# Designs tried in a protein design chat: VHH binders against IgGFc-binding protein (FCGBP). Part 1

Scores and structures below are computed, not measured.

Target 1, 184 residues: IgGFc-binding protein (FCGBP), of Homo sapiens (Human) (q9y6r7r2070to2253)
Amino acid sequence: AECQAWGDPHYVTLDGHRFNFQGTCEYLLSAPCHGPPLGAENFTVTVANEHRGSQAVSYTRSVTLQIYNHSLTLSARWPRKLQVDGVFVTLPFQLDSLLHAHLSGADVVVTTTSGLSLAFDGDSFVRLRVPAAYAGSLCGLCGNYNQDPADDLKAVGGKPAGWQVGGAQGCGECVSKPCPSPCT
Below, numbering starts at 1 at the first letter of every chain, in headers, positions and changes, except where a header shows other numbers; antibody chains are not in Kabat numbers.
ipSAE, averaged over its two directions, is called F for ESMFold2-Fast, E for ESMFold2 and O for OpenDDE. V2 adds 0.75 times the mean of E and O to 0.25 times the DockQ between the complexes of E and O.
[cut] stands for letters that were removed.
The coordinates of atoms that the task and the answers printed are left out; those that the model quotes come from them. Centres of patches stay.

## First folded at step 4 (VHH)

Design pa1 (from k2 with G50R; framework vhh_3k1k_2)
Fold by ESMFold2-Fast, scan of step 4:
Structure pa1 (fold): chain B 184 residues (1-184), chain A 118 residues (1-118)
Amino acid sequence: as target 1 above (184 residues)
Amino acid sequence: QVQLVESGGALVQPGGSLRLSCAASGFTFSDYYMRWYRQAPGKEREWVARISSSGSTISYEDSVKGRFTISRDDARNTVYLQMNSLKPEDTAVYYCARDEWYYGMDVWGQGTQVTVSS
């Protein structure tokens, strides 16, 4: 299944639930809540949003994938580039024969041997494809992947801001109290 | 009042050039992706070009790649389509559209006629 975030930003979860969210902090997009299913890789995807000129809407600043003990970051501040563990790499890129990254038009596309894929156009369109093995095990803005869109966001009271996992000073709850862990 | 107004359409000879303009009003232009579409008589409206809100992401339909260039001037609330090496097959009414992602194209201009002949 595929989860999408685009524009200012609009979201479609893995279960097909649609919503809009104008937060400017760092949010959990997707991760296994209680560990990955048997035989599946553990991962975390977070998204950091910002204002661009207008204070009324937010945009995706960056998307970070943590997998195989590495951190991969895509950002609107460096379109068509990829950082691995904070260092820019040359595309196409291979990580330990388990993960490949390449350019596809405007998109930087990251794919894993397990079938996980992340794409970002360097401006606002994020796409995350998650293998069926993760069905029912996920948390975050992309939903729990249980084929019932009605229960997406219930874990955080129906508010997307409840998935905040970071942010600078002045960026919501994580300034005044500890950030929630991505998933336990 | 949200509005898009196209201009610049004309009759031009094959191999010629035209620049189309689309003036936006009534919304924060810099927040939106913008697109150009065209429609020839008896055919479906087809996408031509897209530019992101930041201007960093640009894409084109295959038949116009290398000939057309989309650009924007946020200070003037205007998106442009520079058309070079025009062919008779480019004859169409050209439309500017605001790309509201979740809702699709939610604002359209009235269109401007481009005719490539003789």
Scores: ipSAE 0.000, ipTM 0.122, lowest interface PAE 16.9, mean pLDDT 73

Design pa10 (from k2 with Y103E; framework vhh_3k1k_2)
Fold by ESMFold2-Fast, scan of step 4:
Structure pa10 (fold): chain B 184 residues (1-184), chain A 118 residues (1-118)
Amino acid sequence: as target 1 above (184 residues)
Amino acid sequence: QVQLVESGGALVQPGGSLRLSCAASGFTFSDYYMRWYRQAPGKEREWVAGISSSGSTISYEDSVKGRFTISRDDARNTVYLQMNSLKPEDTAVYYCARDEWYEGMDVWGQGTQVTVSS
């Protein structure tokens, strides 16, 4: 199943639920809540958002994947580049046959032997694919992956701002969602 | 039952100050991110300021930074907007809104009119 974050930003959870969230801090996108299922790799994906121009909307500044005791960061500050443990690497990149990263059009795509993949276009579009083995075990903005879209909002602790993992010192000014506004 | 009621709007001279209040009822106020919006005649509603449920994360629209301060008093179920150095372009109806995650802004107050003029 695929979770998406795009634009200013719009979210589509692993169960297909759609919502908008304008948080400008760092948020948990997806991770096992109580450890991974047997035979599955543990991982954490976080997104850091920012304002660009208007304060009414936020955009994805960076996305970080922590897996195999390594940290991989993709950023709009460095389009088409990948940092591994804080150091830029040459693409295509291979990590101990466990993880591969390559360019695909505008996207930097990271794939793992466990079947998890992450893509970022260097501007605003994040895509996370998670194997079925994780169904029902996940928390974060991408939802719990239990195939009930109505339950995804409960999985993130009742509200998306509850998944903030970066404080005010790291995120500047945090704001939650755009106004749906009545027409004039 | 679930309700937001704004107050404090008035006519004030340029350079003046005003404090708006938004009283919440019918829900657990401390659980919600709260926002202030404004709408001037003939213009679209715009976001002004926001404050997280804990009060630790605060944000402002660029044109009001340094002049407006948002705060909350969870014991009183109230969110405030302190407006300093008011300008004629701040003239608008100011609305308080509850940020309900799934539906966005799902509860709005009736608004309070702020007029900045000589």
Scores: ipSAE 0.000, ipTM 0.137, lowest interface PAE 15.2, mean pLDDT 72

Design pa18 (from k2 with Y33W; framework vhh_3k1k_2)
Fold by ESMFold2-Fast, scan of step 4:
Structure pa18 (fold): chain B 184 residues (1-184), chain A 118 residues (1-118)
Amino acid sequence: as target 1 above (184 residues)
Amino acid sequence: QVQLVESGGALVQPGGSLRLSCAASGFTFSDYWMRWYRQAPGKEREWVAGISSSGSTISYEDSVKGRFTISRDDARNTVYLQMNSLKPEDTAVYYCARDEWYYGMDVWGQGTQVTVSS
């Protein structure tokens, strides 16, 4: 299944639920809620959003994958580049034969041997593919992956801002200064 | 069996227009993102445009935004690139490619030559 975030930004969850969300902070895109299923890899994907000119809509600033005790970051600030633990790497890239990253057109694509994949075009489009082994175990903006799109935001009362992480330091550009408080 | 075949390349004057076509066969076309790339003599192959499997998400390289339009017709298994306001710097062999996530671009066409000159 694939979760998408694109544009200003529009979201499509792993169960196919569509919604729009204009938050400017850092949000949990996907992670196991209570630990991964037995035998599955633990991971966390977060997305950081910001305003770009208009205060009415937000855009993806960066997306970060935390897996295998490493942090991989893709950003609109450095299109077509990948940071691993804060250091730029040469593409194509391999991490301990478990994870591979390469360029695919405008996208940087990160894949794992388990079938998890993350892609970002450095501008507005994020794609996350998650193996079926995680069905029913996930939290975040991408939903719970239980094949029922109606309940994908139920854990936060239907409010995507409830998936905010990182506090105010994760917020993007506000009108005149950094966000005064977490965006809700 | 799996293949992509481009057509529509020609010699055109600056400011002119061309429509490129890419016919796909041997796979379920509607399941894949499709992309256009180009390669000028002595340069690396570069990405030009992309369109999602549903057709709802479209992206372009900055130098072609506003001039090129990518579209698809799943009933005909074809992806198109409408090129307007052509410039000499657009001269290249244009390739269409199938975007397979894990393997990157795993199927390429043979290319179609576009030449923009007086």
Scores: ipSAE 0.000, ipTM 0.166, lowest interface PAE 15.2, mean pLDDT 75

Design pa19 (from k2 with Y33D T57Y; framework vhh_3k1k_2)
Fold by ESMFold2-Fast, scan of step 4:
Structure pa19 (fold): chain B 184 residues (1-184), chain A 118 residues (1-118)
Amino acid sequence: as target 1 above (184 residues)
Amino acid sequence: QVQLVESGGALVQPGGSLRLSCAASGFTFSDYDMRWYRQAPGKEREWVAGISSSGSYISYEDSVKGRFTISRDDARNTVYLQMNSLKPEDTAVYYCARDEWYYGMDVWGQGTQVTVSS
């Protein structure tokens, strides 16, 4: 299953639920909220949003995957580039035969040996593919992956802003649009 | 009454070993996946290990692979965490939890303190 975020930004959860959300902070896109399914990798994907000229809509500033005790960041500021633990790497990139990253059209695509895949076009389109083994174990804007779209966002009372992570410094222009309280 | 009670936490030196136990009561233990979590001061609660209801599937957080072993004894309604080659960064309160999948962990133990000092 695939979760998408695109444009200003429109979201489609792993269960197919569609919604729009104009937050300008950093948000949990997807992670096992209570630990991964047995035999599956633990990971965290966050997205950071910002305004680009207009105060009415937000856009993806960066997306970060934390896995294997490493942090991989894709940013709109540096299209077609990947940072690993804060350092730019040459694509294609391999990490201990567990993970590889490469260019595919406009996208930088990060794929793990377990089948987890994250892609970002450096502008507006984030795609996260999660193996079926994660069904029912996930939290974040991409939903809980329990094959029932009606209960996506249930953990935060139906409010996408409840998935905010990081402090106020993670928010773009939060003084003009107050951010929700931090979750951590 | 549904309850989980951890035991076995102690102060140990780096390189040492500990075995944590979690005794379950008030529900059919063999029907549930069980998990271990830990929380160090100032950090969020981190998943450590999990074992399926059948015992056939076992998974670990990357930082503990090869050092920790999770097991269960359904006749005694107990899940265990064998911790070897302990490091100072393993210092935390360790929690046992019942895995209710779609609703996450719905029952937690009180925790047991593990301190690894040099």
Scores: ipSAE 0.000, ipTM 0.131, lowest interface PAE 18.3, mean pLDDT 74

Design pa2 (from k2 with S59Y; framework vhh_3k1k_2)
Fold by ESMFold2-Fast, scan of step 4:
Structure pa2 (fold): chain B 184 residues (1-184), chain A 118 residues (1-118)
Amino acid sequence: as target 1 above (184 residues)
Amino acid sequence: QVQLVESGGALVQPGGSLRLSCAASGFTFSDYYMRWYRQAPGKEREWVAGISSSGSTIYYEDSVKGRFTISRDDARNTVYLQMNSLKPEDTAVYYCARDEWYYGMDVWGQGTQVTVSS
């Protein structure tokens, strides 16, 4: 199933629930809540959002995948590039036999041997594809993946902001001009 | 120098169809995500549809899904909104906007009036 975040930003959960959310901090997009299913890999995907000109809407600044004890970051600040553990790598890239990353048009696409896939166009569109093995075990903005779209935000009382991570350090305010830092 | 000009607005009857055009000039059109917005009298401006720079990613507001189609022609520097099965509640001034990812919507057209009435 696929979870999407796009534009200012619009979300579609793994169960197909649609919502809009204008937060400017770092949020849990998807991760196993109580550990991964038997035989499945553990992972965490977070998105960091920011203002772009208007304070009424936010946009995706970066998306980070933590898997296999590594951190992979894609960002609108460096379109068509990938950081692995804070270091830029050349694409296509392979991490052992577990994960590879490549360019597909404007997208940087990361795929794992477990079937997890993450793509970011360097602008506004994040796509996360999660294997069926994770059904019912996930938390985050992408929902719980239990085939019921009505309950995808129940864990946080229907409030997407409840998935905020990283405290205030993850919040950005780059509204209309360059910041000397990632707007933290 | 940088500008967007909408055209195609008209009076149409309920159930009718209309195609809006937005002609861009003064910038590299193919590099930008483009959006359509609308504003009815006494209402706030609302987002209608968006299309990525490549044209491969397209999004619609729920009330227009299945009825409206956004497309682009980069050779003509134009984005289109094909509106089918029009309803009286679609009556609004329609605006084209350039989505400058760092600054948000930074260029707006002057709008084109669509009126759906019998």
Scores: ipSAE 0.000, ipTM 0.125, lowest interface PAE 15.9, mean pLDDT 74

Design pa20 (from k2 with D31Y T57R; framework vhh_3k1k_2)
Fold by ESMFold2-Fast, scan of step 4:
Structure pa20 (fold): chain B 184 residues (1-184), chain A 118 residues (1-118)
Amino acid sequence: as target 1 above (184 residues)
Amino acid sequence: QVQLVESGGALVQPGGSLRLSCAASGFTFSYYYMRWYRQAPGKEREWVAGISSSGSRISYEDSVKGRFTISRDDARNTVYLQMNSLKPEDTAVYYCARDEWYYGMDVWGQGTQVTVSS
């Protein structure tokens, strides 16, 4: 299943639920917060958002994938480029035969041998594809991938801002209290 | 403390019935979407059924439709899974989960073993 974030941003979760969220801090997009399923890889995807003129809407500044003890960052500040552990790499790129990154039109696309895929156009469009093995184990803005299409978001006590994992001064509660730790 | 406790797991013969219960404590049960999952040895955890906070939205995994019924009793802080026409492939540990959506499934029970065998 695929989770999307685009524009100002609009979100579509792994279960197909649609919502809008105008946060400008760093948020957990997806991770197996209670541990990955047996035999599945652990990972964390976070997004950092920003204002681009109007304070009424936010846009994706960067997206980071942490997997295989490595950190991979895609950013609107360096379109069509990829940082691995803080160092720019030449595309196409391979990491230990476990992960491949390449250019596809405007997108930088990262894929893993486990079937995880992350794409960012360097401007506003993020796509995350997650293997069915993770169903029911995920948390974050992309939803829990519970395989239930009858989501009832209004009945749940949680909110998008609750997934803040970082950010500068003024990012709300996370600045004055420790941010929730993503499942490292 | 926020907690979910499952009960009702047993050994049953194929074609039999069983009712699982999940008792919730430490939170306002009526606010939350509740779900049942199962996991057989060596298999991925699989979503089985879900029920909204109001009880108006109910959904099932395709292989259990028509056989399993999820329900809730907010006065008892309990969610139920009525399992009918049980098959050997339904053998698994069944887990109750609280669906906080933005926080994922943030509370899980310890599970209750269901074995369908003669």
Scores: ipSAE 0.000, ipTM 0.194, lowest interface PAE 12.4, mean pLDDT 75

Design pa22 (from k2 with G50Y T57R; framework vhh_3k1k_2)
Fold by ESMFold2-Fast, scan of step 4:
Structure pa22 (fold): chain B 184 residues (1-184), chain A 118 residues (1-118)
Amino acid sequence: as target 1 above (184 residues)
Amino acid sequence: QVQLVESGGALVQPGGSLRLSCAASGFTFSDYYMRWYRQAPGKEREWVAYISSSGSRISYEDSVKGRFTISRDDARNTVYLQMNSLKPEDTAVYYCARDEWYYGMDVWGQGTQVTVSS
């Protein structure tokens, strides 16, 4: 299944639910909040959004994948580049045969042996592909992957802003309530 | 049977125009990014353009930007490449490919020859 975020930004969850969301904080895109299924790899994907000129719309500044005890960051500030644990790497890149990253047109594509894939075009388009093994175990803006799109935002009161996980200062969504934390 | 079939290749003069078509069958066409590639004699295959599954995201290799336009018609399971202001260096076999993203390009067409020469 695939979750998408593009433009100002438009979202399509793993269950096919469509919505728009103009938040400018850091949000949980996807993670197994109740722990991963047996035999499946644990991971967290977050997106940080920003304004670019107009305050009426936001779009993706960066997307971060935490997996295999490493942090991988793709950013509109560094198109066609990848940071691993805060250090730029040359593409194509491999991490201990567990993870591969390469350029595909405008996209930097990260793939893992667990079947997870993340792509970012360095401008605004994020694609996350998650293996079927994670069905029903996920939380975040990409939904819970239970084949029912109606409940994708239920866990946070029906609001995408409920998945804010960072940037509390200047981000009012967490002022009166705690920000959700992936897998806690 | 999953397949892609290109058509529209021809001999054209420099400055001419040509539209390539790629007919898809055997899969849900609307779920996939589609890409065009080309390969000139003695050279490696190079990416030309892509279009997202929704059609909202489109990108081109720099040398064809402004001259080529990619589009899709999901009702007809077809992706197109409109080529304008053709140059001799555009001479190549053009390939349509299904972007399986996770696995890369997993289905390729047979190719269609475009020759730009006086």
Scores: ipSAE 0.000, ipTM 0.230, lowest interface PAE 13.3, mean pLDDT 75

Design pa23 (from k2 with S52R T57Y; framework vhh_3k1k_2)
Fold by ESMFold2-Fast, scan of step 4:
Structure pa23 (fold): chain B 184 residues (1-184), chain A 118 residues (1-118)
Amino acid sequence: as target 1 above (184 residues)
Amino acid sequence: QVQLVESGGALVQPGGSLRLSCAASGFTFSDYYMRWYRQAPGKEREWVAGIRSSGSYISYEDSVKGRFTISRDDARNTVYLQMNSLKPEDTAVYYCARDEWYYGMDVWGQGTQVTVSS
């Protein structure tokens, strides 16, 4: 199943529910709620959003994948580039035998041997694919992956803002100031 | 009658600990996601911590990670915030809030004052 975030931004959960959310902080996109299912890898995906000129809408600033004790960051500030543990790497990239990252058009695509896949176009489109082994075990903006789209509204904590992580230090600072390029 | 009532606010010394409680009434508490916010003098209200129904997912603001712990007791309709290693910067009115999906935080408590000073 695939979860998407795109544009200003629009979300499609792993169960196919669609919603819009204009937050400017860092949010949990997906992670196991009570640890991973037996035989599955633990992971955390977060997205950081910002304003780009207009306070009425927000856009993806960066997306971060924590897996295999490593941090992988994709940012609109650095399109077509990947940071691993804070250091830019040359694409295509291999992390042991566990993870592969490569360019596909405008997208940087990260895939794992466990079947997890993350893609970001460096502008606004994030796609997360999660193997069926995680069904029913997930939390975050992408929903709980129990194949009930109506239940996903409840599973994301009421409001999308309920999945905020990192507090105010993770929020965009473009409120009351134009941000024509990705803000820090 | 839907209501949230905070308690536990006090004056404490730097490095001290304090436990805040938020008692809920008038709704099915276990169905809702609960959050703690704070507002310091002259500052905007900021999110501190959140806990999903049944305690399944917990998140914190960066400045309180490792020092604060949020928990809930659905049988007693109460959410808690255990605050350790308190700093003067933690001085604020602390608010409990109910997270209702479409309309945001739709129920707020009156707040409880926490002051960290010598």
Scores: ipSAE 0.000, ipTM 0.117, lowest interface PAE 17.3, mean pLDDT 72

Design pa24 (from k2 with S56Y S59R; framework vhh_3k1k_2)
Fold by ESMFold2-Fast, scan of step 4:
Structure pa24 (fold): chain B 184 residues (1-184), chain A 118 residues (1-118)
Amino acid sequence: as target 1 above (184 residues)
Amino acid sequence: QVQLVESGGALVQPGGSLRLSCAASGFTFSDYYMRWYRQAPGKEREWVAGISSSGYTIRYEDSVKGRFTISRDDARNTVYLQMNSLKPEDTAVYYCARDEWYYGMDVWGQGTQVTVSS
């Protein structure tokens, strides 16, 4: 299943639910809530948002994937480039047999042997594909991947700002006020 | 402390009925979508039924539609699962869970065993 964030930004969760969120801090996009399923790889995907011109909306500035004890960062500040552990790498890039990154048009695409894939267009469009093995185990803006349609689910847990994982010193100007505390 | 406690599991004959209860404490029960799951020996845990905070939206897994009924009593902080026309394949440990949209299923009960056998 695929989760998307695009534009100012609009989100579509792994279960296909749509919402908008205009926070400007760093947020958890997806990660296992209580540890990964048996045999599945642990990972964390975060997004850092910013204002661009209009202060009424935010845009994705960068997306970071932490997997296999490495950190991979894609950013609108360096389109078509990838940082691995803070260092720019030449594309296409391979991390042993575990992870491959390459250019696909404007997108930088990261694929893993675990089946997880991440793409960023260098401007505003993030796509995350997560294997079915993670169903029901995930937290973050991409939702819990529970595959149960519920008309009132959006009324319960309308707390996108609760997924802040960073930017405590940089989230002085969130459109969603106040920024969540570190204890949540 | 946030807690869910299931009760009502028993041994029943095929075709029988059973009512499970899940008592919630430590949170505002009426604000949450609640779910029932089950896990049979050697099988993955599977979703069974769900009920929205308002009680107006109710969903069931296909194999239990028409046989199971989920309901809630917000004054008693309890969600129920009424199981009718029980089959041997319904044998499992039944769990209730609190569904928090952005945080996933963040509270689980300890489970209650249901055995359908002659």
Scores: ipSAE 0.000, ipTM 0.111, lowest interface PAE 17.2, mean pLDDT 75

Design pa25 (from k2 with S56R T57Y; framework vhh_3k1k_2)
Fold by ESMFold2-Fast, scan of step 4:
Structure pa25 (fold): chain B 184 residues (1-184), chain A 118 residues (1-118)
Amino acid sequence: as target 1 above (184 residues)
Amino acid sequence: QVQLVESGGALVQPGGSLRLSCAASGFTFSDYYMRWYRQAPGKEREWVAGISSSGRYISYEDSVKGRFTISRDDARNTVYLQMNSLKPEDTAVYYCARDEWYYGMDVWGQGTQVTVSS
């Protein structure tokens, strides 16, 4: 299944639930809630959002994949480039036999041997594909992957901001009310 | 039945323009990223342009940037490629494709021939 975040940002979860969210902090996009299914890789995908011109909407600034004890970052600030553990690498890139990263049109595409794939166009379109083995085990903005779109945000009471995991000073949708957690 | 049907290919002079259309049927067109590819005789198929499901995010191969424009009309289930300032090296069969990202391009049109003759 595929989860998408695009534009200002519009989200489509792994179960097909559609919603809009104008948060400017760093949010959990997807990760196993209680550890991965037995035999599956553990991972975390986060997205950091920002304003671009208008303060009424936000856009994806960067997306980070943490897997195999490494951190891979794609950003609108360096389109068509990939950072691995804070260092720019040349594409195509291979991390042992575990993952491959390459250019596909405007997208930088990261694919793991387990079939997990992450793409970012360097502007604001993020796509995450997750193998069926993770069905029912996931948390984050992409939902729980249980084939029921109605409950994809249930873990945070229907509030996408509940998936905040970080952010710069002054981040958040909280212009007229406090953020759920400190934005530092 | 899931289908893509291209039209608009023709013979044009260098510097000329063409508009290609790709009509989609059998699926929810507005849910998919759409792409244009081309294949010149004896060469590998290459990506030309892409447009997100919303139409807001658009990308081009470097050699066509500034000359080609991709657009979509979801009410008509159609994706377009406006080609300006055509060059002989743009001669190819042009294909539209549905981007089923995890499986790659899973639906292709039959192609439409564009010939730019000097």
Scores: ipSAE 0.000, ipTM 0.146, lowest interface PAE 15.5, mean pLDDT 75

Design pa3 (from k2 with S59R; framework vhh_3k1k_2)
Fold by ESMFold2-Fast, scan of step 4:
Structure pa3 (fold): chain B 184 residues (1-184), chain A 118 residues (1-118)
Amino acid sequence: as target 1 above (184 residues)
Amino acid sequence: QVQLVESGGALVQPGGSLRLSCAASGFTFSDYYMRWYRQAPGKEREWVAGISSSGSTIRYEDSVKGRFTISRDDARNTVYLQMNSLKPEDTAVYYCARDEWYYGMDVWGQGTQVTVSS
């Protein structure tokens, strides 16, 4: 199943529930709630959002995948590049036989041997594909993957802001050029 | 101009199959989530199936799961609905729609009639 965040931003959960959310902090996009299913990889995907021009909408600043005790970060601030544990790597990149990262058009695509994949175009479009083995195991903005869209976000009272992580340090800021009051 | 045109509607007997097509023009088809809706006489228009711009997220209304398949061909700017094991209850005008999330379903086709009767 595929979860999407795109534009300013629109979200489609793994169960097909659609919503818009204009948060500017760091949010849990997807992770196993109580550990991964038998034989499946453990992982965490977070997104950090920011304002661009308008305070009415937010945009994806970066997306981070934590897997195999490594942190992989894709960012609008370095399109077509990948950081692994804070260091830029040459694409295509391989972590043993477990994980591959490569360029596909504008996207940097990270794929695991089990079929988990994450793609980011360096601007606004995040796509997370999760194998069917994870059905019913996930939490975050991408939903719980139980084939019932009415249950998505239920664990936090149904509000996207409830998935905030990183506290105030994770919140984005307006990156527009200075403007007259009330901006800067 | 931006438009959607459905085709493929016909009279079929129960248990039969039909493939509906929706041809898009005037916009970048590959950027949009596309949906099929239907409306039976005297009833509200209901959602039937949807497919994401990438083709990777596909969703169905419960009564059509296992019988209907939505697909898309971005090279031909066309979305399809393959309908199998048709029932009299599937009789309706079927509509294709473009999903513009900030503005809802902002483009609709004129519809194609599907009648399931012996």
Scores: ipSAE 0.000, ipTM 0.097, lowest interface PAE 17.4, mean pLDDT 75

